# VH-VL binders against q96il0, part 308

Target 1, 167 residues: q96il0
Amino acid sequence: APERGAERRDTAPSGVSRFCPPRKSCHDWIGPPDKYSNLRPVHFYIPENESPLEQKLRKLRQETQEWNQQFWANQNLTFSKEKEEFIHSRLKTKGLGLRTESGQKATLNAEEMADFYKEFLSKNFQKHMYYNRDWYKRNFAITFFMGKVALERIWNKLKQKQKKRSN
Key: E = the ipSAE of ESMFold2; O = the ipSAE of OpenDDE; V2 = 0.75 times the mean of E and O plus 0.25 times the DockQ between their complexes.

## First folded at step 11 (VH-VL; framework fv_ebrasodebart)

Design E41 (at its last look DockQ between E and O 0.23; V2 from the best seeds 0.00; counts 0 for: pae E 4.6 > 2, placed apart)
Fold by ESMFold2, look of step 11:
Structure E41 (fold): chain C 167 residues (1-167), chain A 120 residues (1-120), chain B 108 residues (1-108)
Amino acid sequence: as target 1 above (167 residues)
Amino acid sequence: QIQLVQSGAEVKKPGASVKVSCKASGYTFTDYYISWVRQAPGQGLEWMGWISAYEGYTNYAQKLQGRVTMTTDTSTSTAYMELRSLRSDDTAVYYCARSIPYKQGDFDYWGQGTLVTVSS
Amino acid sequence: QAVLTQPPSVSVSPGQTASITCSGDKLGDRFAYWYQQKPGQSPVLVMYEDSERPSGIPERFSASNSGNTATLTISGTQAMDEADYYCQAWRSSTAYVVFGGGTKLTVL
């Protein structure tokens, strides 16, 4: 049950602040990039009178964001690990140490590193295709519920208009 | 139609390892995740981790980090869970369960369970 | 510490309504799931995504989740509903699945 304004305190008037579109919540927050995934998290607003459909949509978006954060955090770690393993393997084949005379990490030239990038992309292609498939399926579900929420809000708006005309 | 069939019961000594298999059928194995859940005698359910069948990405419960390894063989539609350095409080029924790849909850199909007994 | 707390047991008379609670800090911000486990059997999913019922689960099962508490409700409870019930949620702060401790439902 909504309180409809007396106890809820924010800078906006109670009536104005009670409605946010499902796709554009007025209080959603975009935070700084996560250090592991490099993705910016969205901090979703929870209105006081959130319908069951609105709640389900918000939870689906939250879970999709967390799934995406996990995937890219893991991919970033895998990329870094495999990059260092590739450099180590090629330096060993050349009979070189892992560090320069100055103590800095030894590296490979740009053409040698291009082999790594090609191999990494090839090795991970199937994984990214499955990721894209699951992203598509998830976004279809979210879009479906966005549509349901939008229709629910239109219906409620029409009921309010009809009540005002009858008064 | 959809079925998860696990390997048989095992008796192990403390310090040993166990590897439980979970063969999936009746669905496209690479479309889903596999979670592992254990249950000590007379106790509740404890999530151990999950593995993405299509990418091999894993997420392990913190309590088990370093002792557990989960793998899959997509050619046989089989998931594996290996638990190392066994101790007597690892005695439990170990379940595999299917979950949606974009949700790590919603375990809709469960294997029959594999009893692992750790005794000296 | 990500803990989901359930009462250890609940008793109900046949035909009455059983209510099993699951408490966790801000649990209503996550989807809750419910599983039924009969002795010697694997768990069975009985409610998902707070209030959705899988195909094959009787309509007398319902659930809700708001604030800090999820609730599984069984109306018209039958002897066959006697089982252990577990709630489950995904906890983003620990990035893993958490089960409640379980509730033994007894139908007297």
Scores: ipSAE 0.225, ipTM 0.683, lowest interface PAE 4.6, mean pLDDT 81
Fold by OpenDDE, look of step 11:
Structure E41 (fold): chain C 167 residues (1-167), chain A 120 residues (1-120), chain B 108 residues (1-108)
Amino acid sequence: as target 1 above (167 residues)
Amino acid sequence: QIQLVQSGAEVKKPGASVKVSCKASGYTFTDYYISWVRQAPGQGLEWMGWISAYEGYTNYAQKLQGRVTMTTDTSTSTAYMELRSLRSDDTAVYYCARSIPYKQGDFDYWGQGTLVTVSS
Amino acid sequence: QAVLTQPPSVSVSPGQTASITCSGDKLGDRFAYWYQQKPGQSPVLVMYEDSERPSGIPERFSASNSGNTATLTISGTQAMDEADYYCQAWRSSTAYVVFGGGTKLTVL
């Protein structure tokens, strides 16, 4: 019985940007595009007197960012792997080698690749639908907490003004 | 109703392997991750790893690297955890738990647990 | 591995408020989750995203966070709340999950 080679199930790419902003940053920092997701990470500023609502908002934004980074890192990896497999399989079927006579990687024409893209999109359609749904839910939550934080800040400013008038 | 049903208790000798199953029902299996958590007698919870039911991607705790393998069968909505080279300190109740994709900390549903006893 | 630290035990009288703390170096950047485990049972999620309750969890359960410390609060503690409680978080860099050591809540 041929030992079915244990297909090394690839570990999920740890999509954590190694971008570290300067220690004394007083604002949000935008890093370079991540090598896996191609998304620019944001390092969120932490104020010295962060309220519980501000902290929750920051955590929601951070989690949503990490969710996006992981999703796109995985999608890009899957796309790259399936694309390579598709190219290899089609070249093999045509009796062509993986390299041209000039030593370059053999590629398929645009028409053949169009079939790959259609199949890939069809296969991943449901996944993209779920992504979009969750993206809206997360952004709605973030927007809601942005409103709460804004109200809290207004209220705190009003209290400070009243205290200054009473003294 | 959402349920995770695990395989029965196992007794193994040191150096042996054990494979625990977790059958999911009541939801779309491929829409979630499965995590494995163990608990030694009288001890706390220890995370072992997770698997994506859709992509099949895995992430294992560093302590268990090389000894643990997680797999899924989408046709039966079943997750599997294999632990090799068993030791006495692997004696524990093993749990499977459902988590949201790309959010590995929200274990909303748990299996009933599987006792694995490693004895000479 | 970042360790979440919990007190090993907390004791309260019926009707009093129980507070269980969970401290971790990066807990200020991540959501905490809380699980209840009764003897011989599987863990049950009681709080998620620092302060949100799953459906079916009583309103007497609440959670808050301050800096690197998460706190589970049980108001009007009942005998049925006697259990082990675990805090949990996950790391974005490794996608590892970490549990606290657990806290035994005793209702005297």
Scores: ipSAE 0.500, ipTM 0.811, lowest interface PAE 1.3, mean pLDDT 89
ESMFold2 (binder alone), look of step 11: mean pLDDT 91; pTM 0.933

Design E42 (at its last look DockQ between E and O 0.01; V2 from the best seeds 0.00; counts 0 for: pae E 14.8 > 2, placed apart)
Fold by ESMFold2, look of step 11:
Structure E42 (fold): chain C 167 residues (1-167), chain A 120 residues (1-120), chain B 108 residues (1-108)
Amino acid sequence: as target 1 above (167 residues)
Amino acid sequence: QIQLVQSGAEVKKPGASVKVSCKASGYTFTDYYISWVRQAPGQGLEWMGWISAYEGYTNYAQKLQGRVTMTTDTSTSTAYMELRSLRSDDTAVYYCARDIPYLSKGFDYWGQGTLVTVSS
Amino acid sequence: QAVLTQPPSVSVSPGQTASITCSGDKLGDRFAYWYQQKPGQSPVLVMYEDSERPSGIPERFSASNSGNTATLTISGTQAMDEADYYCQAWRSSTAYVVFGGGTKLTVL
């Protein structure tokens, strides 16, 4: 089963297929997938009146993106290299060449590839367990700070209403 | 052989702009990022930013935000770095380097460097 | 913030072992990289991912990274190893590249 952590991030805004976020955008933007990590980078909005708490939340989200990008880029490279090694080994055992008669890379069918997928998941199980633990820890922290920012904004609105009534 | 070949030396006055090119060969240009690094005379290496060769996404060093623009032309396998509003302390050798960000492979191939001199 | 500190210079006699340090807060939690720059030349990657050596780099180059310190070690130092050496890491909070200030290795 594929890892859900790489697929749980922010989604692209509805109605856009290719876009270049403007510098004046008031919202975060989601770009196309990074070639190596296959994760969609988030281009974080930085407001001019960002509070210290809002800045802390944004930095935490940026740090989490960096960590996640690094993990999946490394895993994708490892996956690709080990997949090629497995295919090469199986083709050689069957007495087949690495390329078809048309010059394209030879492949294995889905049944043959199932062994690779099971071996890869088994071999990397601990690494993915530690990734999942750290992913949940980071997402809990982000959610906690999102709550603190929400309370800060409510409090600021209450102070603004009290000032208006005293005038 | 993998090569990064940069444009020639430039002499500029304060307030001008410079655009340095970096032509890649010997590898698939769109599989990698390009980082730009500069080195003032007698000083160490200073990272300027990177650009994704395929998607065109950039990440610029905070110090240079607003003055630098990095672009690519995938049809010619060429990266560009433009630095605007030049000052005398922008005098440096400017390098391009091949980069796979988030894979932690480091900068494995460097251009020859482009000397940019800013003087009145 | 994420500052990488190197000694400004290290001197060694030919044939001896040179050690160049690179210090940063929890640097051992990140991969460290090393570059050699000879006078008038572009930097050359000599170590990557803490302790891995690119093809073409002599076996006398080795490196380690643990705790707060990465170390580049050159055994049997030769006159041709005289150069500036830079460590590098990622700054975890911004995805920026960070270089150390550089160390001039002198072989006398």
Scores: ipSAE 0.000, ipTM 0.479, lowest interface PAE 14.8, mean pLDDT 79
Fold by OpenDDE, look of step 11:
Structure E42 (fold): chain C 167 residues (1-167), chain A 120 residues (1-120), chain B 108 residues (1-108)
Amino acid sequence: as target 1 above (167 residues)
Amino acid sequence: QIQLVQSGAEVKKPGASVKVSCKASGYTFTDYYISWVRQAPGQGLEWMGWISAYEGYTNYAQKLQGRVTMTTDTSTSTAYMELRSLRSDDTAVYYCARDIPYLSKGFDYWGQGTLVTVSS
Amino acid sequence: QAVLTQPPSVSVSPGQTASITCSGDKLGDRFAYWYQQKPGQSPVLVMYEDSERPSGIPERFSASNSGNTATLTISGTQAMDEADYYCQAWRSSTAYVVFGGGTKLTVL
């Protein structure tokens, strides 16, 4: 059985956003939009006395961000490739070149492109549904841990006040 | 190597039809168009029309509308041009050429030509 | 049909520069292709798009567009360059192809 060459899914290069926040930042930094995902990366601040719960929250936020970056980077690349293929195919069918007589890039009209968008959305509908489900699950988990961290912080503040009253 | 090989010379009477073949090799036939060009003795090049090898869409020169039919056989990578109601002024060398209109690369490969002589 | 107009003949001495013009209505908005044809042979593409050369075409061949005129330039013309040259354009609106009348280049 001839090994069907694994179509190397052109995985979007994990372009590590070269955005480096200032070394002495005491807060989260938002970087410029990533060139592939168009999402702004967040650099999370790491406190010196980070609790295990705070660390878990930070890791979960980081993982969720990476997941989002990868999803949208791949989605945008797929969209761009399929769009280009659609345009080329339609131009070919019309016997038209990739450039107009004026040397401009040949484009399809809005009606023709509407067909592309409809087809693309239909084809990717299930993928987007799964994405949304997972997005909600991840954000629910993040919110849950945010609540736990908030409670922990309140408790620690109360203990510190009691210790100061006893001395 | 990319090649377009055409059928041999034809001699026809006025009012007859001629069908010229063009066999393509060395590339994916269905990814390109085939254009047909003719040249009367001592004259310039005249475009006749093109056909999309995959879809079978055709575009014919206005002068030849109704008299010319272009077809392709994807199984044999062969293009055909039929010219009907032949006249003496149809005497020419007929060329097939690989055409890439959607890439704007011109006619980059040509057949060797087929002489069609129309005589009484 | 828009007609592309070429001079019927151009003569040049060996080593000199030959220029062949192709003029047409709104040609400035079109890509011109150039073909060389020697006697008894099929045409050969020598220039396409924005002055691109196919593989195997010497660098002495170049093309330019100015207004409604395309020009094929052969620098350092050689005896082997003696041939008929045709310009070609296509219409994006109709996908029709048009050839010039051809120019006979003679190397004296």
Scores: ipSAE 0.014, ipTM 0.568, lowest interface PAE 8.5, mean pLDDT 86
ESMFold2 (binder alone), look of step 11: mean pLDDT 91; pTM 0.936

Design E43 (at its last look DockQ between E and O 0.37; V2 from the best seeds 0.00; counts 0 for: pae E 6.3 > 2)
Fold by ESMFold2, look of step 11:
Structure E43 (fold): chain C 167 residues (1-167), chain A 120 residues (1-120), chain B 108 residues (1-108)
Amino acid sequence: as target 1 above (167 residues)
Amino acid sequence: QIQLVQSGAEVKKPGASVKVSCKASGYDFTDYYISWVRQAPGQGLEWMGWISAYEGYTNYAQKLQGRVTMTTDTSTSTAYMELRSLRSDDTAVYYCARSIPYKQGDFDYWGQGTLVTVSS
Amino acid sequence: QAVLTQPPSVSVSPGQTASITCSGDALGDRFAYWYQQKPGQSPVLVMYDDTERPSGIPERFSASNSGNTATLTISGTQAMDEADYYCQAWKSSTGYVVFGGGTKLTVL
């Protein structure tokens, strides 16, 4: 959040990190932090014998990750933009420039900045409430399908043991 | 009844702007995104962008960056799409469509479409 | 960037099975969606999440997604099914929504 205030955008870019794991990997990979959201993307493994249920779970997790990445990228952009605007407005009211005489970025002390943080949290309270609701809906769906996949795998193990006993 | 009702047809000259409205009813407007999709005469569907109804976050198609602005008014459950610096190849039917935030890309309800004609 | 390729047209006799394909890299990691558009009308969602059918869509509509190819299947095709069909996906690398070029289904 803090040091991203120099970028001027209506909203954050829509993409996630472009890290590419090894093509023949058999595992999910965690990539570097996305520069806009500061979240580490997961690159999901696609097995050759993926069941329809496993495929649906993987796609749900992929879509949820991208939704989450986009939300936090937008929040970080908004935070940085509004922080800079707040600082600039208060410096102008005090008759001060945007840069110190040494060329450093002028800023406000922690007490002065507390008003910004309180205002930002208040403005964004309902936005985060809606985010949390949508996050729980997505988490419920993912957890539900994780359970279904786990049961499918247990059943397959039992069928395999049953076949070994019959041979 | 879930419904998206769009503003009427418009005729514009090149270089002008157009602002199309999309009024939602029958659901909680703030629970969903609104996408805008256009269709030139005799052509396919082209996604323009989306806006999150409550947060106001937008994602615009690359070819429209700098020319498009999407907004919402939650008090009236209305989404707006403004396209500036119109060209003749912007002549199209413009649709709004509802999408689910946790399932982005699921356009379950569409407006009736708004024909925008750009003629010199 | 992302492109979804559909055949421009498909013809089928009444009562036969129609199959419309959609291919593209986005389909391996994302759900496919299908829309029906009749002349002068808005698109209507007919399949979502690769294989799911919305309430009100006839059971003769089904869909699949295998690898990078999604397929919309209409069994027992009727004259009322004559329309343009679009596939759609979301490309993660840019966050953009993409549509296929559309397929005109003709029922002869």
Scores: ipSAE 0.065, ipTM 0.665, lowest interface PAE 6.3, mean pLDDT 82
Fold by OpenDDE, look of step 11:
Structure E43 (fold): chain C 167 residues (1-167), chain A 120 residues (1-120), chain B 108 residues (1-108)
Amino acid sequence: as target 1 above (167 residues)
Amino acid sequence: QIQLVQSGAEVKKPGASVKVSCKASGYDFTDYYISWVRQAPGQGLEWMGWISAYEGYTNYAQKLQGRVTMTTDTSTSTAYMELRSLRSDDTAVYYCARSIPYKQGDFDYWGQGTLVTVSS
Amino acid sequence: QAVLTQPPSVSVSPGQTASITCSGDALGDRFAYWYQQKPGQSPVLVMYDDTERPSGIPERFSASNSGNTATLTISGTQAMDEADYYCQAWKSSTGYVVFGGGTKLTVL
């Protein structure tokens, strides 16, 4: 019985961009597109006197970003893998090699690739629906906390003005 | 009701392997991750790794790299954890736990635990 | 690996407020999770996302986070709250999960 080679299940790409903002940054930084997700990471500024509410908002934004980065990194990886498998399978079925006589990578025509895209979209439809739902939920939560932080900042400014008038 | 039901207790010799199962019910198995956590007698919780039920992606604790393998069977909604080259210090209760995809924390449901005893 | 540090034990009288701290660099950037474990039982999630309480967890349980320190607070502590409590976080860059050493809460 041929030993079924343990298919190296690809470890999930640790999709965190190695982009490090300058140490003296006083604002949020946008990094270059991540090589796996193709999304631009945001490095959030941490103020010296960050309130618990501001920290919670920052963590929520960061988690949501990381969630999004991981999702798209995995989707792109899966897409690339399945696309390659599809191409290889179709070429094999046609009795064609993986390389042309000129040594170029053999490709399928647009019509054949259209079938792949349809199948891929159909297969991943539910996953995308869940993604969209979760994306909205997370963004609503972020917006809600942004409002709270805004109110907190207004209140703190008012208190400071009152204290300055009383002295 | 959401439940994670694990396989029964195991007694193994040093150098042997153990495979623990975790059967999920009451939710869509493929929509979540499964993490494995162990606890030695009288000790704290130690994270072992996680697996995505849908994609089958895995991430193992560095300490267990090369000795642990996590798998899932979507047809039976069952997760498996295999630990090889068992040692006496691998004696622990092993737990499976559910977590949200791409959020490796927030273990909202746990299995009942599986005692694995490694003795000469 | 990121380390989360907890006090090994906390003792309170019935009706008093118990406070359990968890400290680590990961908590500045990641949410804290809290688990209760009674003897011979599986851990139970009691707090998530720093301050959120799961359904079925009593309102006497609350949590806060400031800087690199998470705090679990149990108001009006009852005898049934005697358990081991673990804080937990994860690192997105590696996907690793880290637990604190655990805190034994004793109700005297």
Scores: ipSAE 0.605, ipTM 0.841, lowest interface PAE 1.1, mean pLDDT 90
ESMFold2 (binder alone), look of step 11: mean pLDDT 91; pTM 0.939

Design E44 (at its last look DockQ between E and O 0.01; V2 from the best seeds 0.00; counts 0 for: pae O 6.9 > 2, placed apart)
Fold by ESMFold2, look of step 11:
Structure E44 (fold): chain C 167 residues (1-167), chain A 120 residues (1-120), chain B 108 residues (1-108)
Amino acid sequence: as target 1 above (167 residues)
Amino acid sequence: QIQLVQSGAEVKKPGASVKVSCKASGYTFTDYYISWVRQAPGQGLEWMGWISAYSGYTNYAQKLQGRVTMTTDTSTSTAYMELRSLRSDDTAVYYCARSIPYKQGDFDYWGQGTLVTVSS
Amino acid sequence: QAVLTQPPSVSVSPGQTASITCSGDKLGDKFAYWYQQKPGQSPVLVMYEDSERPSGIPERFSASNSGNTATLTISGTQAMDEADYYCQAWSSSTRYVVFGGGTKLTVL
């Protein structure tokens, strides 16, 4: 499970936040990690003069973020459940109780836990592969729309300058 | 052909429970969510919740929290919705609908509906 | 959670344009979806992501979403368009789906 969360889902520092209206401040901000997914949500700035294309891009990014949050929340739940099942099974095989004499949960050493991590990765490989494929498809589409928005803004600014210059 | 086929109509008494099934075919069941939506006679659509067909992770409408359980059986490509502690106002047609995972609220295919009648 | 308000009914003559509104606080900040339901039938998705039309839905169906209002527009309305229409939005903050109350479209 790669570490997720950050300011943006794509890798480029340039993003939707650069598509602000003239003389308007642009400010996306990053919230604290979601307690279920461990991902930091982006809170997107909504400019006053948002074009239809800019609006579609923002909504796609918001929807993609929720999809990503849901996936990792589900994976973290699965990971925790399977980890406890693995520990329980191995302790049972060794004839040990689920609690130590002090009442704390019994654990396995790092070498024993490495077996769990390998098994978990192998067992969940296909699901993570499909997630990664969908993630790349979504981010490629978002990046494509970011390019379209950038061209729209350049064209509008050039057109506005030509109108002023032609007066 | 993508289809969602639901179990038959049910008549229940108040306080009982009901479990409606929704069998999916024509697509990879585990790649999608199943949402449950109900419609009381002569009334509008009310979203009940969804389940990820792969992970079993659920999100329930607040008014139904504690009374509803959604499950799946991936070996039969079937989703289930169980509603407990039935009341007369739970009388409705219950629909399952396929939800596209990353589009949130895009219900592209619907089951035929299951009438659940709660009366004594 | 969000509340989506629709007029309970809209009447239109055949061939005219019908408009069905859906109002909600900051609804234009979200994707809006539209469903058609005929008596005794399951709902059918007729518009998605504000203004997109699924394959198989006639081009006389269109939609928009801005500000607090989404609008489903049916141009050249036909008798077969007589149905209940529901808007729907998704709340990112609550992971909750909300439907409007529904609008009965009558073609006189």
Scores: ipSAE 0.105, ipTM 0.622, lowest interface PAE 5.5, mean pLDDT 81
Fold by OpenDDE, look of step 11:
Structure E44 (fold): chain C 167 residues (1-167), chain A 120 residues (1-120), chain B 108 residues (1-108)
Amino acid sequence: as target 1 above (167 residues)
Amino acid sequence: QIQLVQSGAEVKKPGASVKVSCKASGYTFTDYYISWVRQAPGQGLEWMGWISAYSGYTNYAQKLQGRVTMTTDTSTSTAYMELRSLRSDDTAVYYCARSIPYKQGDFDYWGQGTLVTVSS
Amino acid sequence: QAVLTQPPSVSVSPGQTASITCSGDKLGDKFAYWYQQKPGQSPVLVMYEDSERPSGIPERFSASNSGNTATLTISGTQAMDEADYYCQAWSSSTRYVVFGGGTKLTVL
């Protein structure tokens, strides 16, 4: 009897991107797509003279990224599991094996899969609505703080120019 | 023959937890869902939720969200239902039932039921 | 949560036809399963959502759907048919299951 290997319950790892940018980076780095979320992580640069407002913006961006990574990692995992279960259930109902005669993984046709996608989207519609709402709220907050940081930087540059004209 | 055999009757105090088991036999366990249904004395049937024995995916009744946990052990073909923060109104016979994946309504085989009594 | 409404009781004489209705909003692509429950026993599936009978269910049991109402019909009702009957549906979108309130069938 082939030992059906215990399919490790791949708990969606807490999406800490293992991507480490070079230590001497003076800018934000974009990593490769995460294997679970398929989202590219951003490593935010920390300036030596980071203002409290810049720090707040950076933390908000990081928190939003982590939230987004976790949402899509979980969503993609759920989708993959339910898709596989759907295929297995339908193949069984048809009296078909999980593998073709050529040893390939048996699949359903596009029409049969259309039913799965429609059903999956319907089931997750409310979840996606809440996601979109929260995504807009977070991005609006980020944009607002970006504007504040931009104004702060302009003001600091103007003060420096005035001090240089007075000396 | 297809059978679902549940654990024995339980007596619990308010605030306690109960875990009921349901051992399946006579079919491929991972090919079906297990649903849980309860019935208070002299009342109708109340659906609690289901679990996919294949994926472990769960769906719980809104009324029981946060208090119920369903799990499966594929090695023993056993489903479990844990209900926490028990109240007197949780006194019921609890049933497990088999259903076809993506057709959660066809409860073709039932367990014998497990009486859970919540008393002070 | 969607609600399925059943009459609380139906009485019929032996050999007559019993009809039990179940009314509710369309929850899924198909409407109602039917279950029989005798006192002290587990529920037994008596009708599928497509009005087909499980193996071992007598031919006197039939079901029909019209609009938002499912009907279980028992022709030639026998004393052994005295039980509680529950309709059940499920939502294709939420995957929630709902039972009717149950109907006590008495054979007089």
Scores: ipSAE 0.016, ipTM 0.569, lowest interface PAE 6.9, mean pLDDT 85
ESMFold2 (binder alone), look of step 11: mean pLDDT 91; pTM 0.935

